# VHH binders against Protein DOG1-like 4 (DOGL4): the designs that were tried, part 5

Target 1, 232 residues: Protein DOG1-like 4 (DOGL4), of Arabidopsis thaliana (Mouse-ear cress) (q84jc2)
Amino acid sequence: MSKMRNLVEEKFLEFYESWVIQLELYLHQLLIAHNNNTMSETELRHLISKLTTHHKAYYTAKWAAIREDVLAFFGSVWLNPLENACSWLTGWKPSMVFRMVDRLRKSRVVLVEAQVKKLEELRVKTKFDEQKIEREMERYQVAMADRKMVELARLGCHVGGESVMVVEAAVRGLSMGLEKMVKAADCVRLKTLKGILDILTPPQCVEFLAAAATFQVQLRRWGNRRHYVTHS

## First folded at step 1 (VHH)

Design a33 (from a3 with S99G R100Y L101R Y102F W103L G104S T106G Y107L S108Y P109A E110S E111H; framework vhh_6qgx_2)
Fold by ESMFold2-Fast, scan of step 1:
Structure a33 (fold): chain B 232 residues (1-232), chain A 125 residues (1-125)
Amino acid sequence: as target 1 above (232 residues)
Amino acid sequence: QVQLVESGGGLVQAGGSLRLSCAASGLTFDDYAMAWFRRAPGKEREFVAAISYSGGETFYTDSVKGRFTISRDHAKNTVSLQMNSLRPEDTAVYYCAAGYRFLSTGLYASHYDYWGQGTRVTVSA
């Protein structure tokens, strides 16, 4: 049972590298499907299902990891500084996907009026869910500045057994609160993704998922190029 | 400063084996994903195999899966491609490529930062 170093960061770094590599392989399949237009609707649905399962696998691994160390997800070592700067509560901001849909619509994705109305309803609900989480985070930050927390921080400056136990209890409480908020944000992400895929046709889903994966891969590449130049 | 040097290419009969090696210098090897690409006469460059910076993940194009094995030696700063059951269609110039650790190690040549000069592999029937 060695807890000598943060194994959560090392394990999730390995997982995330593999997950991103698999995302790029799925992106290749999405681009082939988009360019050829020869795949059946059943084949397209199967490919969309693989992407959906892949994203769900990310959240399964993430939620297991945050149970052990939620703070690893604030300033993640497996993300470059650009990716970290673009994060909203440890991941992508749900409402951003609607801007991507709007861009695709301008670039040859034709939506019928019924789809446009459903997307607008989903956008409004997503924005509401985001604001609810932001209010909860504000309450969390206010609670961290509470008199008892300030007092515990002072006690942490004293070297001794009693101070260690009290500080550890407070840190555990903080971690549990962050875990709850991160999971709530991730639930909004998954519901927003599912909602968009439910509204779009299979060919439109392929275009959306290809655009999303391309953006994620390119954002990583842009940030890594800057990081390499800075450290080289 | 950065240099990738391939070796191990040559002439081999169908069904035979070759081991290609690539020695990396001038970069922090452990921070780079490594890949092999090939270009057959009159064709464009295509992906063959890749290995993550940690060595924990490997990827192959379908035509070589089960026949080729990519590996890396962190102590020697080398990546190797073991090529078994060679076929005439494997005849190509093979290129070693390196991409920074957080870049996807996928199928896109444009995602790799550094390239070797290439080593020729000829498989006779």
Scores: ipSAE 0.000, ipTM 0.263, lowest interface PAE 13.4, mean pLDDT 81

Design a34 (framework vhh_6qgx_2)
Fold by ESMFold2-Fast, scan of step 1:
Structure a34 (fold): chain B 232 residues (1-232), chain A 123 residues (1-123)
Amino acid sequence: as target 1 above (232 residues)
Amino acid sequence: QVQLVESGGGLVQAGGSLRLSCAASGLTFDDYAMAWFRRAPGKEREFVAAISYSGGETFYTDSVKGRFTISRDHAKNTVSLQMNSLRPEDTAVYYCAARTFGYYLRSSDYDYWGQGTRVTVSA
C-alpha cells in the first residue's frame, strides 16, 4: 500500500541528506590528507576528530528518532534499495570494517606486530558482541512465530475493538524490543570504531576513515543508478 | 525558559586577548553541543568554534585555529571561548548557540541562540 512519511521520517530525511553531503566534503579532505606526507600529527588529529564528531552526531539524531519511531529505520525512506539491502539491524555490520583494516596491512603504511595483535583481539571481541545481538534477533524472530503471535494473527481477521487493542499492544511490545536491539547494535558500532582509531596512528586512521567513507558514498551512488545495481 | 547569556566582549588592540563566556539555563546542558558564531559588520553569520556535549571533541574554523580555544564547564553550565592573538578581522558580534543533533558548522542546526556580545579589535 501507499506510505505517507510521518514527521519523524521527514525530519530525519532532511538531517540525513545534509549529513551525507558533509560526509562527502570530509571524504575529500581525507583523500587530500592521505596523499599529503607533510601534514602534522596535530592537523591529522583535527581531521580525525571532525569525522568522529560527525559520526557521533548521526547516532545522537538516530537515537532521538528511534525513541519516536524505530520502524522508520527498517526500510528507511532516506536510503536507496541497495543501501537498505546491505543494512544489518539499521546500519553497517560491525565486523565488515575489519575488511577495510585488512587493506591497511597491504598498503604503503605498514602495521607493526603490536597493532596487528590488538586489532585481532578487537576483531574477536567485536564478532562476539555481534553474535550476541544476532542471537537476540533470532529469539525475536522465534517469538514472532510462537503460539501467541499465531493467535494474534488469527484475531486480526475479525472485526472487533478487543482484537484491535490486543494487536496494538503486541505491536508496541515488538517496537520496544527492536529499539533496544538497534541501540545495542549502534553501541557495538561506536565501540568498534573507537577501538580501531585508538590502535591506529593518525595517518593510518585517515586511510581507514577514507576507505570507510568511500565505501559508504559509492554504495549510495551505485544504488541511485538502478541499472548498475541490478546485476544481470 | 531557555536562555543563553554571553559576556566578556569589549575593545582590544591587535595581538591582544579576550575570554568570552556563555551561561546556559533552562536546558539539560549535558545533552547539548555548544558553539560560537560571529557576524562582522556587513557580513553573514559564520561558524567560529564548537564543542561536543561530552567536551571530548572541538572544532574550529581555519582562520581561528591555533588562536582560539573553546571549553565547557558541565558543573557551571557554561561554555567559554579564549581568544588569543586577535586580529582586526575578528571584529564581530559573537553569538553562543546550542543544539542536540545536526551539523556543527550549520547555524540552521542550532536550536537556541544568545543575544550576542560585541568584540572590537583595533589596528
Scores: ipSAE 0.000, ipTM 0.107, lowest interface PAE 17.8, mean pLDDT 80

Design a35 (from a3 with R100K Y102W W103G G104S T106Y S108T E110A; framework vhh_6qgx_2)
Fold by ESMFold2-Fast, scan of step 1:
Structure a35 (fold): chain B 232 residues (1-232), chain A 125 residues (1-125)
Amino acid sequence: as target 1 above (232 residues)
Amino acid sequence: QVQLVESGGGLVQAGGSLRLSCAASGLTFDDYAMAWFRRAPGKEREFVAAISYSGGETFYTDSVKGRFTISRDHAKNTVSLQMNSLRPEDTAVYYCAASKLWGSTYYTPAEYDYWGQGTRVTVSA
């Protein structure tokens, strides 16, 4: 299991580094498109599709990796400590993207009332889905701590190879439960992202995706910097 | 190479039952939401039912709620549609579809990445 975990971490680290480099390239294209105002709707939709495909590729790779070792995604080696601290169930918190949407309201891009209504409905739905997953995770943690810990404590009093097998079974059970939880959270992420893109016009989608990518890239850069103390 | 292969279609009288199956190969089945769509003679493709990657969520068009049940078997890489209390208006070619990105709706054919060739269902009065 340990050797397979190391290979999963190494393989995903390699994937993630390339994925982030490509995200930065797409961010550059999004910023050019946003500032240019000369791109056709077809060209904008094509760029939006590239970003959607890019995010879909991330979840394809992630789900393959978590099938092998979901624990690699809790405190990931390919993320810096700040990125890990800001994670909600191994990724971005879905409701957080509505803060990026709020920037669209404050920019010169005016959302029509019908869009505002649909975005608010989606925000409420997303919050509800998040809370449902948080309650499930809480139940999972309580059940894991109570049942598996008691089982392990009880069996730890017995000498023999049975203890190793029981520990392995308990870890497998924990991993399977976490895998289901992570996939549920990723489902909410994908639904939220696609829902926003379906509501927004192509220029608004470009602005939204640029804001989201900027935040992701900037968070990585902030976390890679040393903390400095100010003397006064 | 991804393939979705439907089976179980046929002729049935009104009030009867049929079970459609879709066998998936060449994809990581557990990662995909699966759906059934149908196309009646002279009509466009319409949504029938969908099931999430985990099987925890199911979605149905109003006309089949309570009559059809979608299910999946992760060990066999199959999705099934149990059709009960069949009506003549259920006559159509039924298509299996798979999607990784579920979007805001299960109801739009464009949300699906892979499609089967279809299996024919005829319900006589």
Scores: ipSAE 0.005, ipTM 0.373, lowest interface PAE 10.0, mean pLDDT 82

Design a36 (framework vhh_6qgx_2)
Fold by ESMFold2-Fast, scan of step 1:
Structure a36 (fold): chain B 232 residues (1-232), chain A 124 residues (1-124)
Amino acid sequence: as target 1 above (232 residues)
Amino acid sequence: QVQLVESGGGLVQAGGSLRLSCAASGLTFDDYAMAWFRRAPGKEREFVAAISYSGGETFYTDSVKGRFTISRDHAKNTVSLQMNSLRPEDTAVYYCAAPSRYFGLTTKSEYDYWGQGTRVTVSA
């Protein structure tokens, strides 16, 4: 039971560790591209394509895993406690990436007024999508509490296998609802990433992706460092 | 040097079908989203269809949805547009395009690379 219960976690842990190693390699390429103004737009687009493909691979693997066990993504074993503390519905909060975008306003790769306007419109839309999901989650939690109260009342009237069936049905309903919400949140994440990259020039995309990857890698290192023990 | 070369245009009667093809060279083809735009006589270029770099996602303007199908062939560096149930209002010059930004799909100003166009005429 416990073995089967943790199989999804074990498989995704293996995937995630490999995925992060590859992200660090792509980050190295992004930093080289950012510091060397010799790359053509075609070369920069190719590098950006590698990063977007890498992020899409993450969501492909994640959605396969949540179909099996969505609860594995709430308090994930492949994330350290700091990474888990910073999570919003099993991942990064979409609106927070605009903090990385704000850094571009201060950089040598200057945003033009038209880009600033489009990014602000996208920020507003992203916040709206987040609030819609947050309202859905709240409604789900209220509905689940009402279901549990009804189920507990029924269980109080019965002795036997009927109680097991009722609990199993409630757990299935919980998992299906959470899967839908996690996928909705991930769709907002991908839409936000796509929208930002559509607005930015290739050099600005490289700088943005480098900032985002740097933050993700550093957050992981900070969390691991706090609980670091010497290993051979 | 980037080149996009369209083919497959011609004359067809309403209700008929045509398949347009675009051969791409000078691009890392499999890293670019590709799109088809059209321009009717006396009008501006409008978006028709787009396909992601992986081929996993497709987008269509409402007027062609369900009638047109966009596809890509990585072995031949080709993007194709299968046009079924053609209408006189589909008469236009059709252009193959690759975006100026990685995820640019629907706005014509986001496209840096354009083909010369292929003419499609649908008679009543």
Scores: ipSAE 0.000, ipTM 0.139, lowest interface PAE 13.0, mean pLDDT 80

Design a37 (framework vhh_6qgx_2)
Fold by ESMFold2-Fast, scan of step 1:
Structure a37 (fold): chain B 232 residues (1-232), chain A 124 residues (1-124)
Amino acid sequence: as target 1 above (232 residues)
Amino acid sequence: QVQLVESGGGLVQAGGSLRLSCAASGLTFDDYAMAWFRRAPGKEREFVAAISYSGGETFYTDSVKGRFTISRDHAKNTVSLQMNSLRPEDTAVYYCAAGWTSYLPTRESAYDYWGQGTRVTVSA
């Protein structure tokens, strides 16, 4: 086990816990804004900006951590098992966000025809980009079973300093490929979020962000409260 | 309506300098990473340089590192590319791009808005 791997996990765990606490505070502000209808457009835009900056801060920290140890993000120690089970390439699946958008159609804030058309165009584009990444990930998984990788694994089973160095070089190559795919997935996430916020009015953005934050916070609480039987 | 307008292109001799500027309007400029891409005749578009939304981070392609400098002016909503020690191989149409992101992507698909381009010709 590398010491740098442990330090990356510890550092991001501390970051993520603080980030989630701040998300809950912002969620409280979003729910107040949504329920009271007392805020000006300028005040709503300021609140939306706080949320978007908060999400951008997450990706800034994630990208710094990924450069050091991308594998920490597969089966992350800062996420509970339920959160990990709901993950797609180390985060939320972009197309799933449109389910939250669909709830807006049944809310008190009505979407106009032009917004519906733009959201549908964005949904199609998001699904296309998502599928491209899924195909790249599938090719990566297939490459792991290539004869060359199987032969490297066999070499790693033999005693000798030379085999250790060759295996470690191969593992570094694998990590670089995963980093590229995670960054591509995060790019689709940011584009999808940005696209939705550009189409929606400020009150609709508040409702959307509140729904997304509520789901994220509740998923974490459900997973953390779960009692499980351990067999030793 | 979002618009990116490039300027500063032209003809220059090898070893010379040019400064490209890109004026952004219709977007919250401070939220966007900005980048320059170029396309030489008969070639695909390639990444040149990028700057973070804060201006604190920059990234350059190896062929321009040390010769080009990207910068941004938040008060004027502009991004600039200072090109020094120009070579004939730098001849291309240069495009300004804006991406709503927290990292510096080198991929075209990471950018949401694009300018029409400004032509740079470097004589041998």
Scores: ipSAE 0.000, ipTM 0.309, lowest interface PAE 11.4, mean pLDDT 83

Design a38 (framework vhh_6qgx_2)
Fold by ESMFold2-Fast, scan of step 1:
Structure a38 (fold): chain B 232 residues (1-232), chain A 123 residues (1-123)
Amino acid sequence: as target 1 above (232 residues)
Amino acid sequence: QVQLVESGGGLVQAGGSLRLSCAASGLTFDDYAMAWFRRAPGKEREFVAAISYSGGETFYTDSVKGRFTISRDHAKNTVSLQMNSLRPEDTAVYYCAATRGIYYSPLHQYDYWGQGTRVTVSA
C-alpha cells in the first residue's frame, strides 16, 4: 500500500536524520580522543562501545523497516543522489573500510605483524563474502525475466479481486527475496566491523572509527553541495 | 538575507537557570536542523545541543545531558535552549547555528551562524 510505504519512508527518514546527527557528535568525540592522548583505556573502550551500539541501533531500525518496505532502501529518500550512487546493496561496501585500515599503517601507532596478518585474512574473507552476495543478486535479477514472472506481469493487466491478490502475493515473494539479500549484506558489514575492532587496540579502534565516520560524513557533504546547487 | 539572532544571555549564579532563544529569518525554517554551540574563554568552539528539522530528535554533549533542553517552535521560527543547574564551567558565548537538509556537522559545515550571546555563571 502506497500510504503505508510513505509512512515507512517518513519514519525512517526521521530516524536516519537523528542517527546521522548522533554519528557526527560521536565523530567529534573520536577526533578529540585521537588528538589528545589523555584518555584511559577504560574511557576509550567506553567511547568505542558507544559507536558499536550506535551502528547496531541502525541495523535494528533498518531490519524493522525493510520487513515493511524493502524497496524504500533501493534509491532511499533519506540519502542524497551521490550517496545512493555509491551504495552497494543499500549501504556501504564492506571492503571499502579497509581503506581506513590502510591509513593506520601510516599512523604514529604501528600495527604489529600479527595484526597485519589478521587484517589481511579478514580483507580476503570480506571480499569473498561480497562476491558471493553479488552472484546471488545477479541470479535474482536473471530470475525476474523467468517465465513465471512474465506470466505474473501479464496477470497485472487484468483488474479484479483474484488477479490483484495473485499479483500482491508475487510482489510479497519478491520483497522477501530482497529482504534476505539485504540482511545478508548487512551481516557481512557487521561481521567486518566487529572483526576489525577485535583485531585493533583501543587507540587504533578510535582512529579507525574516526576515519570511517569522517568518510561517511564527507561523502554526504559532497553530495549535499551538488544537490542544493542552482543553475544560474 | 538569512539571519540568526540569539537572546537571553546574562549573568547567573551557579545552580541557577537561564533560557536562550534564537530567532531565524530569511530561511525556510522547517528545512533546517538547528544547534547550539559555545566558546569558553581560551577554548575552541564546542557543540552543546542539536534538534532535528522535524523536532522529533534531540542530541546533547555529555556535560550538559540532563541539565539542558533544546526545543523549537516552527510557528515562530525559533529554537530555544533551557539551561538548568548551571555550573561555572558553562560560562561561554553561546551561538545558534543552522544546516539545511538531513546532514549535520559539529565542526564548521553549518550553513548559518548567529553572532552569539554571552552567558556568565558565577561560582
Scores: ipSAE 0.000, ipTM 0.143, lowest interface PAE 16.9, mean pLDDT 80

Design a39 (framework vhh_6qgx_2)
Fold by ESMFold2-Fast, scan of step 1:
Structure a39 (fold): chain B 232 residues (1-232), chain A 124 residues (1-124)
Amino acid sequence: as target 1 above (232 residues)
Amino acid sequence: QVQLVESGGGLVQAGGSLRLSCAASGLTFDDYAMAWFRRAPGKEREFVAAISYSGGETFYTDSVKGRFTISRDHAKNTVSLQMNSLRPEDTAVYYCAAKYTGLWSYSAEQYDYWGQGTRVTVSA
């Protein structure tokens, strides 16, 4: 058992609540900017930078926390059940953001042909990277079913001292493997976000970030709110 | 070599003020969250205040909220702690700490680099 297990969950819950509140404030600013055609490019780039920094802060916090207790991120206590049900390797599925990109093609903001081509190339690369990680996770799960791990688990139930230490070492190895895979998934997330923002103009970036933040905020609200059903 | 050097400690009467400064060298300052911890005689280090790598987020322990202000100067590679309305209970050695990965932490163990500390004594 890690001395930091419960403390990691408590600290990240405090961090995440504050992080979401700030995201909602940035979303408000993004929506104002999206509906106001008079904002300068400098003002738009500053707003985009605020959100980029905010997302980097999340991954900085997450990687520090998973170093201490990666399992806290599988079935996270700071997420409601709906948010947890929608998670892919402890976060959003990278290819999902292209749904928000598709909305840009159908909005009043027009993508030029060169941007469309680059976004399609990025979509293909993102799906390839996702599939590679999914294969690595499958191999990890197969290794967990390995006879040696099963035997170590059995042995840990009946003996103390050295056997407990052997089981503890095995669990540490498993946690390190999960940490590596979660970081790999987060790397794909960050590369995908950066790639999209590099392709889009500042007004398009604002619309994209507003769509992404709206989805995240609404998903949390839907999961937290009790819904009433009226039958005819 | 990475080095954090604290200054500004000293003796002050209750109700007084002190400003602690920490100069960082040998690291990419803008990539690090910075924090102040303190250790009273015979006790373990406790969290006091932290500031994110961008300066956009600050956090304080409840006993110092409203009295202490943490800030950073990216041009000078310094982090400062302005301490107002000091109390005898604030008497401690104050340590500057740096953590790669932008997020502050209440845990001293998560910080990568530490200063040697500066002594603050608050008399009644």
Scores: ipSAE 0.000, ipTM 0.102, lowest interface PAE 18.5, mean pLDDT 80

Design a4 (framework vhh_6qgx_2)
Fold by ESMFold2-Fast, scan of step 1:
Structure a4 (fold): chain B 232 residues (1-232), chain A 125 residues (1-125)
Amino acid sequence: as target 1 above (232 residues)
Amino acid sequence: QVQLVESGGGLVQAGGSLRLSCAASGRTFSEYDMAWFRRAPGKEREFVAAISSSGGYTFYTDSVKGRFTISRDHAKNTVSLQMNSLRPEDTAVYYCAAGLFPYDTSYLEGDYDYWGQGTRVTVSA
């Protein structure tokens, strides 16, 4: 599995770079659609579906990768320091999505009262699910630290192939627990995204997705520029 | 990498019932969320019903809710759509679709990666 970790990191780096390039292309399409009143509802739904499928592809690839090496996602080489600083449990913080929704409220897009109520209900549920996962992760980190300390202490007494196998088995056990936590966090992300899209009309979905993609693309650009200027 | 084959379509009188089946090849069936879509003559393809990979979650379009039931059999690698109280408006080619989701199933056509060739359902008055 250790050799697979190097391959996982290399493959996911290549995947992520391509995924972000495709996201930027979709952002251009979303901006064109937002300014084009001639697009039918069916055409807008197809564009929204392309974005939803694109995000689904990310999580499909991520879940395959974390089955091989979940720890790669806690020291992600495909993310810059700013992206990592903004990460919550290996990805975007679910409640942050509602800041993109706030952009709709301040735009000339009119949200009806029923939509505002449903979005507030979803926001409350999302924060509750987010906090529940945070508590579960804190409990896991405490348990993980206790086991790590015991295993590290034992390592000094058990040198050789047998001790390596025992340590590797324990690390796999810890990784499986961590994988479940990451998947739980990803499920909250996807349920939150889908929930918002289910509440919004197709034109509002296009504007929301454009705002979210703009933030993600710009955050990456800002972080890449800052890293270059401050460190090389 | 999943191949889907639909069966059970045919001609039925209004008020009648039909059971559609979708057979999936491959050992990955349990990982896929499954759905049924339909396309009526002269209309766009529309969502009908979906079932999660676990079978614990089901979703239906409003026009079939209470009349249609989606189910899956992991031992036989099949998904079924039990259609009751059929109406002439249900006349369409019905498609089985499979998608690999990290969350509960989807009603968006673009979320499904694998499709069957379709089975024709005709409901006469």
Scores: ipSAE 0.000, ipTM 0.147, lowest interface PAE 12.7, mean pLDDT 79

Design a40 (framework vhh_6qgx_2)
Fold by ESMFold2-Fast, scan of step 1:
Structure a40 (fold): chain B 232 residues (1-232), chain A 124 residues (1-124)
Amino acid sequence: as target 1 above (232 residues)
Amino acid sequence: QVQLVESGGGLVQAGGSLRLSCAASGLTFDDYAMAWFRRAPGKEREFVAAISYSGGETFYTDSVKGRFTISRDHAKNTVSLQMNSLRPEDTAVYYCAASHRFYTLGNPSEYDYWGQGTRVTVSA
């Protein structure tokens, strides 16, 4: 295990800190838009587009990073312990966002029956996609305990170039499997986010995005405060 | 042995529709991104559309956006290309391709396996 940050961790930490600062700025704009119902539909759509682009930028950077070192995302140095504890396959659990959508039913922006039906259909589809990925992760864990993998681990303790080459190939295979699963989970996240935004009106999109960004920002603040106060 | 077998090609009039299918065997289908490429007479292979291994991400070349739709069926180990509003310039041999990479764009050298192709002719 490296006690020092590797280049991927160092570069992504720098990216993530900047990305979160920009998210907070967009959150401020979303809250202003939500509180002032005088903004035009065009202005609201432009703001929603900025948030969508911002989230896509995160996944573009993440996928580039996991090609180099996927394991950096399973114990992320740019996330505090609370953020890491709340992660499902290196990010938010897709079905969780429907709890935020449920809050819209009690807000001043009310969902019509057609929207409720479409959101329920999307929720069911999202949970199905999550279960598929969870079964893949279980298969991966079982494969790690397979006799072949156990034998390769034993060979890794022996001296010799032949053993080293075989172990290196196995480790590359494991990393590629994790990359595949993380990208699958991220695709479900992006598909779920897009699906919700396609169903909601622009004012409802603003409220949803504000709720999601607020939760993400507050979770980070709560976790950072805990780390600070335990440092006595 | 890995095989990709295309079907659904044929002759169609401009403005018509065709659905291409590709059946994959001998590989762990769910581990592969799938794509369609085409080659017109006297030209190089051109990227048409791709779908990620999960089906959650799709990519299209600009000339087919809004007209073509790529999809995959994990239960049947197939990838399909629904082609609507066909134009004479869509005339080509269409190839199915598989890549272990999560995604790749327009680079044939990044694909591991290729089908033999199916011919699509769009008459004026």
Scores: ipSAE 0.000, ipTM 0.096, lowest interface PAE 18.3, mean pLDDT 82

Design a41 (framework vhh_6qgx_2)
Fold by ESMFold2-Fast, scan of step 1:
Structure a41 (fold): chain B 232 residues (1-232), chain A 124 residues (1-124)
Amino acid sequence: as target 1 above (232 residues)
Amino acid sequence: QVQLVESGGGLVQAGGSLRLSCAASGLTFDDYAMAWFRRAPGKEREFVAAISYSGGETFYTDSVKGRFTISRDHAKNTVSLQMNSLRPEDTAVYYCAARYGTLFYSDRAEYDYWGQGTRVTVSA
């Protein structure tokens, strides 16, 4: 009935709460920059740099945590049920970013032809990398259901030093595979974010980052306000 | 107002060829990625092939790669699917689909507009 958090979950929960508070402060700065239109290019680039450093800090902390307990990131205790339901391999789905850019194009972001072509190239590469990871996830799920793994799981229900040791080694192997897939997904996320920011002008980067941060903050508020409970 | 009209379906012997065409109207064709999907009897709609807004990028499902070729004609607002070395397993209703934006997707839910379909029957 009661869930006790392990040390990795407690440390990351504390980190994540601070990280979100800082994201909200940066969002406030992005909205001021977007609405005021008096900031220099140097000032805009400095603000963009703060946001990219902030996102990199998240992945640095995450990779340290998943090295110790990757399963903490599947059904994360620092995320509400709505945030967890919207996750793809422990984070945002990389291709979702291009839907956000497409929506901004129609309402606020004015892109030149050269930028549109570069975004198209980046989207194709991102979808290719995404599909590769999805195939690896499918293989992982199939491997968990293999007859040999099922046999080892049955042996783990019986008292026996040798069989228990073999089952524990197999579980460690599966955890290592999962860690590799999560890191691969995070690398695609970082490459996609960097690629978009490299294509956009500083004012367009501010607008994009403001939209992304607004969505992330609002999703958290919606989930927290609703107190959604999801069963199986 | 937007309409996609498929043509070119029919009955063909195994090993034969067919060319499907889709005429688009009521939309700015050059702003849309185009795709072909098919639905075999008793199955769900599955992805076959897609082409980007510019025609510079194409993608095929593994079962048709090397046999089917997708192309587009911007002057005629038409997308075509050249089907070679047809197999009985290719028997299906083929649907033309359009997605606003520069890129295509293999997920049917991503497409904004759909044609009514054209039937392809491949006899053994």
Scores: ipSAE 0.000, ipTM 0.117, lowest interface PAE 19.0, mean pLDDT 81

